# VH-VL binders against Large ribosomal subunit protein bL21 (rplU): the designs that were tried, part 12

Target 1, 133 residues: Large ribosomal subunit protein bL21 (rplU), of Prochlorococcus marinus (a2c733)
Amino acid sequence: MAEKPAAKPKAAAAKAEAKDQSDSYAIVEASGQQFWLQPNRYYDLDRLQAAVDDTVTLENVLLIKDGKNDTTVGQPYVKGASVELKVMDHRRGPKIIVYKMRPKKKTRRKNGHRQELTRVMVQSISIDGKALS

## First folded at step 22 (VH-VL)

Design g7b (from g6a with heavy chain H54D)
Fold by ESMFold2, fold request of step 23:
Structure g7b (fold): chain C 133 residues (1-133), chain A 120 residues (1-120), chain B 106 residues (1-106)
Amino acid sequence: as target 1 above (133 residues)
Amino acid sequence: QVQLVQSGSELKKPGASVKVSCKASGYTFTSYWMQWVRQAPGQGLEWMGWINTDSGSPDYAQGFTGRFVFSLDTSVSTAYLQISSLKAEDTAVYYCARSEWELLGYFDYWGQGTLVTVSS
Amino acid sequence: DIQLTQSPSFLSASVGDRVTITCRASQGISSYLAWYQQKPGKAPKLLIYDASTLQSGVPSRFSGSGSGTEFTLTISSLQPEDFATYYCQQANSWPTFGGGTKVEIK
């Protein structure tokens, strides 16, 4: 069989609905920074005081966007909102490495000591105990 | 030169156990997570889970909690997959694969595979 | 988990043909998609990661594209050594594989 001629997409509605669900997120405040956290994704945060495999609950949730274009904004925090994290690993970041701009990698931030990091998996984003779909 | 060398084929009866080894060389073993992937005869690839080679902490995919145990011996740079209470549906080729921290979830080097056959 | 649907499941092609394989995700996965090649009796080999980045040592006739929910692997001029099964795999979350696309000699 040879490659079939291409036909343009017809099912825009189904694709749009899947895309909406994949855009769910929460903005949380941690260590003086804001983080955009999506369900079931990895993030590297400043070192957490928790063991590998522990769950950590973040409650300083500034905003939750349900992928259905529903947004709940905190004042300053969304009441009853939480983000559950699983601690995957702890690592030291590299010492500051200066890379030339534009080639392969962006320049890393300089510091006098290595950054301590914790990799987490976002297990769920919830309001009043109900997880986002 | 990165290499992952797995133990040889196994023929087992239902109810037995098997332990597949995956010996790593050419890199710092504890700096890369180890993945396990199953491929039943004539079927596609199925991620079974991974193990943090520094902490020894495993995570198992759904359907692989219970009879499947990942473990390590870091002194010989070796990861293990143990399957207990073997069933006929466990007949498959089992692969180990590694991934680096920044590319977690991409499997850049693979072992040659270990065929485990479970027959009554 | 995130389902990946490959299309076609099977294709027959001749040496020199341009081959296109599609992978569709049930949810958006940004660009976190890999492509693997598996020849009979061999372990899979990573071809492309991050949707379009060619792994070192992979011939330039392989290319990847896409983002979000739609991804494509293209082989610009099929060679005898390219007859294999190709898998997509997402790394947006807990890894999952597509069902595979077997490319056979026509």
Scores: ipSAE 0.113, ipTM 0.689, lowest interface PAE 6.0, mean pLDDT 82
Fold by OpenDDE, fold request of step 23:
Structure g7b (fold): chain C 133 residues (1-133), chain A 120 residues (1-120), chain B 106 residues (1-106)
Amino acid sequence: as target 1 above (133 residues)
Amino acid sequence: QVQLVQSGSELKKPGASVKVSCKASGYTFTSYWMQWVRQAPGQGLEWMGWINTDSGSPDYAQGFTGRFVFSLDTSVSTAYLQISSLKAEDTAVYYCARSEWELLGYFDYWGQGTLVTVSS
Amino acid sequence: DIQLTQSPSFLSASVGDRVTITCRASQGISSYLAWYQQKPGKAPKLLIYDASTLQSGVPSRFSGSGSGTEFTLTISSLQPEDFATYYCQQANSWPTFGGGTKVEIK
């Protein structure tokens, strides 16, 4: 039985290399983490309390970049900024095996963890109701 | 074995409608998204949109809104593409394809395609 | 939408040749790229996903590499059955396909 190689946990926020300065993006706070979000892209966030196909609005926007325009930085959040997300799916992340060894007690515990995730599509990033291009 | 079997070729006149079927088998139909892809004669692949097989909610690519309708009959594990007000430019092979979120939405199984010809 | 540009559009090769096809994305797509093979009159077939993961049942002569904006499909030794059109597809946003690369017999 070929042991399926443990898929390395793809770090949730693929730091898309911010190479294309022309693209609009927002940095948002969600679930105690910061995410770099661009319109029309998929992201895996921690489990959202929403149903599939629901729209979720994030208001904790730390920073907005509108293409070649100046960057807007919030204090702590950008006022009037929001990110609309469409919930695409609820999934479980890769299985992470945690080994706890207590050397002196010769006790070994093997625990499996799967992070509950939500795949979202960024529908829009907006400031004061105006969607970024 | 996973299979997607599409309906046969269609010949239609401009202004008519067509409904292409895609019957799935060999897997849990509602556990995977159904994608639709168009390929005009001698051209590349064009994504048309998808339908959530669990909720029945469709999303359409730009240019495929209005005349294109995705639907389901989950009782027979079948997805449908309806095209209304057919135009000559709608002449193409239409594919259904399964996508799995574990594959990040890649299209792992395809129907054989359905040729829709629109001619006067 | 993310645009994918394949190069070359046409490639002539002989059996046994090493073939390389490139796919360039208009913006960073991480590793969310797939490669498909399509033969005339047939549906596309998934070869590679996540830029480098070989789909089950695909021969090991096929390999994929790349990340960000530059990706490659390599056929280490072209077989007679490999003459086909190949497409890249990104899955980081709304799905888009490359324009295709037709591999023909030299």
Scores: ipSAE 0.014, ipTM 0.660, lowest interface PAE 7.7, mean pLDDT 86
Fold by ESMFold2, look of step 22:
Structure g7b (fold): chain C 133 residues (1-133), chain A 120 residues (1-120), chain B 106 residues (1-106)
Amino acid sequence: as target 1 above (133 residues)
Amino acid sequence: QVQLVQSGSELKKPGASVKVSCKASGYTFTSYWMQWVRQAPGQGLEWMGWINTDSGSPDYAQGFTGRFVFSLDTSVSTAYLQISSLKAEDTAVYYCARSEWELLGYFDYWGQGTLVTVSS
Amino acid sequence: DIQLTQSPSFLSASVGDRVTITCRASQGISSYLAWYQQKPGKAPKLLIYDASTLQSGVPSRFSGSGSGTEFTLTISSLQPEDFATYYCQQANSWPTFGGGTKVEIK
């Protein structure tokens, strides 16, 4: 019943923080999670079965924002949309110490745990074979 | 005690090649990625790219995808930058720097720099 | 690529002054920003990463703040050894550096 933390997107766009009118992103579904992906940014995902330098294509695209264009929303997926990822590395994440607390006995145990991760770089976000500008 | 020691200064003519070395010590070489950074005289810092020291896979910044080659010799914990067909505009100090995986893109230790001068 | 604009490019200051250097990003970079110090003839030295985290061994008079597109390096009381050039650098994607800020003796 111990739920392990899943890899989460490390980058998110915020309207108040971005001054560039050409920001593009996609929301994709992978391994039961949603990821907000921007071009030329890296993300740590749960371990993928792919070699370093392989290209991985995600096609379960829920939403695309194309720079200055309107947002395209999938029903459930945007037809013809894809995100190309390059695998950069595989490793276990930082070692974390998991404390299990038992209030009445005050027992403290240290368990080492590392999430298995694949780092990917977003190479392109495309609709109908056209990369977003 | 982390140390990155680079090879000495080079004076070259246009069209020649050069190979800069960066020898690492005081840490596990393949656990940290290696970065290359250029600084032309009197100018700012310019990221050239990085190399995955475990896989040997390089990524080059825009403008460095041709004449610039990163390589490794893990048996001696050394990274290399090779520049072919040297141009006068390649005159700069070239730095190696490392970053750990969780902090990729932050350069915590730097080599002392290697001046490459390209002059007719 | 993400462009970083530093201001000012040059700054003249006295020992004991409070110094503030600004770095602006062309798009949001969250907190993925570092600051480096470079003295003439020497390699850069990491001062701050993740916008505000002080690198080990760096004096507490250095501090960083900001997120998104606007970031600041502050030296609370300038010391003689702090006369150098300072660079910001983003780690949100393919690394890029700001143009630098040279801090000189007044």
Scores: ipSAE 0.366, ipTM 0.747, lowest interface PAE 3.8, mean pLDDT 84
Fold by OpenDDE, fold request of step 23:
Structure g7b (fold): chain C 133 residues (1-133), chain A 120 residues (1-120), chain B 106 residues (1-106)
Amino acid sequence: as target 1 above (133 residues)
Amino acid sequence: QVQLVQSGSELKKPGASVKVSCKASGYTFTSYWMQWVRQAPGQGLEWMGWINTDSGSPDYAQGFTGRFVFSLDTSVSTAYLQISSLKAEDTAVYYCARSEWELLGYFDYWGQGTLVTVSS
Amino acid sequence: DIQLTQSPSFLSASVGDRVTITCRASQGISSYLAWYQQKPGKAPKLLIYDASTLQSGVPSRFSGSGSGTEFTLTISSLQPEDFATYYCQQANSWPTFGGGTKVEIK
């Protein structure tokens, strides 16, 4: 009576459930553009009138998502909301070649533009002085 | 040529202090960030923080506050890491590394590393 | 903090082999990922930045790909000098490194 070899248990591939840690975020208006910002991340904004290492506070917050909490949408801004930014660097963006054709004059002007940018670190997103977790 | 030259290996007792130097050459010192990275024996790389070489403002990673101090001497293009109240767990190779402003957060040039051994 | 998970931790390969190393981020990091090579007793060397841009002087056999949360370093044909430990690093937040992948001779 030949003993049936015990089937090696298939190692259950632990599906690393990427815990959808619902990352807190804010949508802010800065320099006429909308930015999706998360804490402890870098972003390039249009040139801020601040020095490197300065703290800049944005108050034009359009939307806040606090983890698993409901989304707060501003009308037009979320009252009491703010985003604190640390200025990390001032830089020039990539060279954009702007080609202007004047159709009637067959004149092609090639202008190089480099956008002045400010790299910031989002230090905190807050509502009524309370930082989002 | 860009070079970062660190001070030599250190042997210290627990509770002592050490100061590691990182001398930069071949570029404008104040135009790039200086990073510090730790590597314990047989372990991976751990970011400790950086210092703004223009303003002298440091940022420290979590776990590297208090006993770890970044400083500069811009006159000699040198960055320093001071560790106070040394512990056995501080035994590691410490690296300085440059970050370009355009590549902030990357480490394009590295020092050769400084071994700090903390033993009773 | 953004965590980076490298796979595999160890890889045995022969000269001429195609080697692939994966780096997974706990959160989306866009293309802000670098790869480093470290040889025993030496400092790390930057190979690739912005996920796919080769650092100056790096051989073309090295390539990087990926965006968001999954990234890959590929060595098209492994050379004797490529036996080393490789690290990924994200630059979308405060810098963090992967755990490393040691590429050993088979």
Scores: ipSAE 0.049, ipTM 0.732, lowest interface PAE 3.8, mean pLDDT 88
Fold by ESMFold2, fold request of step 23:
Structure g7b (fold): chain C 133 residues (1-133), chain A 120 residues (1-120), chain B 106 residues (1-106)
Amino acid sequence: as target 1 above (133 residues)
Amino acid sequence: QVQLVQSGSELKKPGASVKVSCKASGYTFTSYWMQWVRQAPGQGLEWMGWINTDSGSPDYAQGFTGRFVFSLDTSVSTAYLQISSLKAEDTAVYYCARSEWELLGYFDYWGQGTLVTVSS
Amino acid sequence: DIQLTQSPSFLSASVGDRVTITCRASQGISSYLAWYQQKPGKAPKLLIYDASTLQSGVPSRFSGSGSGTEFTLTISSLQPEDFATYYCQQANSWPTFGGGTKVEIK
């Protein structure tokens, strides 16, 4: 049975906010990427060297939204901010074949690749040791 | 063919323990997480938690962190739900269900359910 | 945890009717919603995941739509085998189920 490809963690997709109100979240920087993290939601990150059930703390927090309309923007990082993650699992994703098309050659070129991923659960988002409400 | 076959119904007295089994076949057991779902008579579905079938690490829903224990025997591709100190309100059908890695939290295959009845 | 409210809780319909069941989430869940069918004495069966994707083997008369906080399950032409209880369930965070909608023969 084939395992479906695991994707890199994604920023929240742009969404029309007709009657939607956003909950608390943080935007963090890790490995040159930005992640929009919400409490109690899992994300697939590039492989971490932590064991299952370990905690990982992210401190490079670019922005925090604290419920209603409280937004704190970092310069570049929000001081005293952190996001605590629990490692849930590690997996090697399905093999991904990348094709590169050259017009005059019309040749198939295969480059095998499997993403090594760590699934994490966001346990808390905090500023100065206090979790957001 | 993917199958989840659960142990038979149980009649227990208050204060006893029960262990429900869920035997998987037709797929690689440790590649898919196992879920547990409760349904009291005439009631809706209630997620109880899940277990990482590779590591054996469980996560329990709020309200299920005490008397409910998930466990595995990977040598026979079987997940277990143990309920200790049984109470009358534990009378329910208990289901196991499987999730694909990419679709964690969606339950694509279910066991047939195990009725646990707790009465004096 | 995210609360799901289904409506109606009970529905009486005839074969051939178009049936619509609504699921409302207490907060935004993007498109991370599933629908299940459960017949008496049987385990639930996955119909739709990711709000609108039909599970393999599910008849095309079933469809799902919605995003954010409001979702619908539609049965375009009710068949005799569709009389069952239907549950929504979110997978945006720790899974939770709606209260169910029982569809009975009129």
Scores: ipSAE 0.407, ipTM 0.753, lowest interface PAE 3.3, mean pLDDT 84

Design g7b (from g6a with heavy chain H54D)
Fold by OpenDDE, fold request of step 23:
Structure g7b (fold): chain C 133 residues (1-133), chain A 120 residues (1-120), chain B 106 residues (1-106)
Amino acid sequence: as target 1 above (133 residues)
Amino acid sequence: QVQLVQSGSELKKPGASVKVSCKASGYTFTSYWMQWVRQAPGQGLEWMGWINTDSGSPDYAQGFTGRFVFSLDTSVSTAYLQISSLKAEDTAVYYCARSEWELLGYFDYWGQGTLVTVSS
Amino acid sequence: DIQLTQSPSFLSASVGDRVTITCRASQGISSYLAWYQQKPGKAPKLLIYDASTLQSGVPSRFSGSGSGTEFTLTISSLQPEDFATYYCQQANSWPTFGGGTKVEIK
């Protein structure tokens, strides 16, 4: 009997609230996930191997939008694009309860999981060394 | 019970320095960020910055760099705000406030405030 | 920096009135908004965080709503102790406060 692969917890699709399309943003790949990043905003990423107050640069930029300018889409990444992040703190995410039942074995397990996260501030988004406004 | 108790009112001359204290009790001091907020007379609230009570690392808001210094004495669960080269415009009530990580950027408990008056 | 604009700046109301205060952000801040109450000579008190979550010990007559750029604080039935200044504050970036709304007795 094939063990049904444990459904990967659906990353809570951050409701794409109608971000004011007028703001500069980048879509980046970090920790195997895609993030919509804007300057001077907080984000929780998977645990980064950096200290608090460190600057981390993400170079895997999939898309960049500079205000009202045309969108630049990378293949697979936008060349010359980068996002600078300041590490604000390290945290454990909200507790999620994982319930596993094995019906044939009458075994039930309830486990708590807390994801290790890093809160970052987006300091800047840049292309070819020029910061987006 | 969570409490933040600040030092008393200060009267200073221009060019002097002041150090405001904020003593925390009723919780693990190093598990929460300490925020500083200024309120000029009859004005709104202005965020000055914060300090990570675990690492001791401060961040300062724009306009609060240089003359403003956040510090800690973790042995007595106390945060400090030092203002140097005081100006008349620094006349305000200064608040410390706690932030939980889950509520980082919010201010769940406040000190009673410290009035700093700068007059010639 | 994200600017918050509160409206109105001043509000005159009577006990029992429904009061609504608005806070507009210059940029989308998701649900990272808090509301504070400040009485004269006192420190601010957290009422609501994450736009709509009521802080422990806060009366249920207080409620918050909104997301993105538009937020509201509602007092369903104004009590005598609710005459104060209210501030919104965003936590999606470096913290910033609205200009405040003073609720006065009519």
Scores: ipSAE 0.200, ipTM 0.772, lowest interface PAE 2.6, mean pLDDT 88

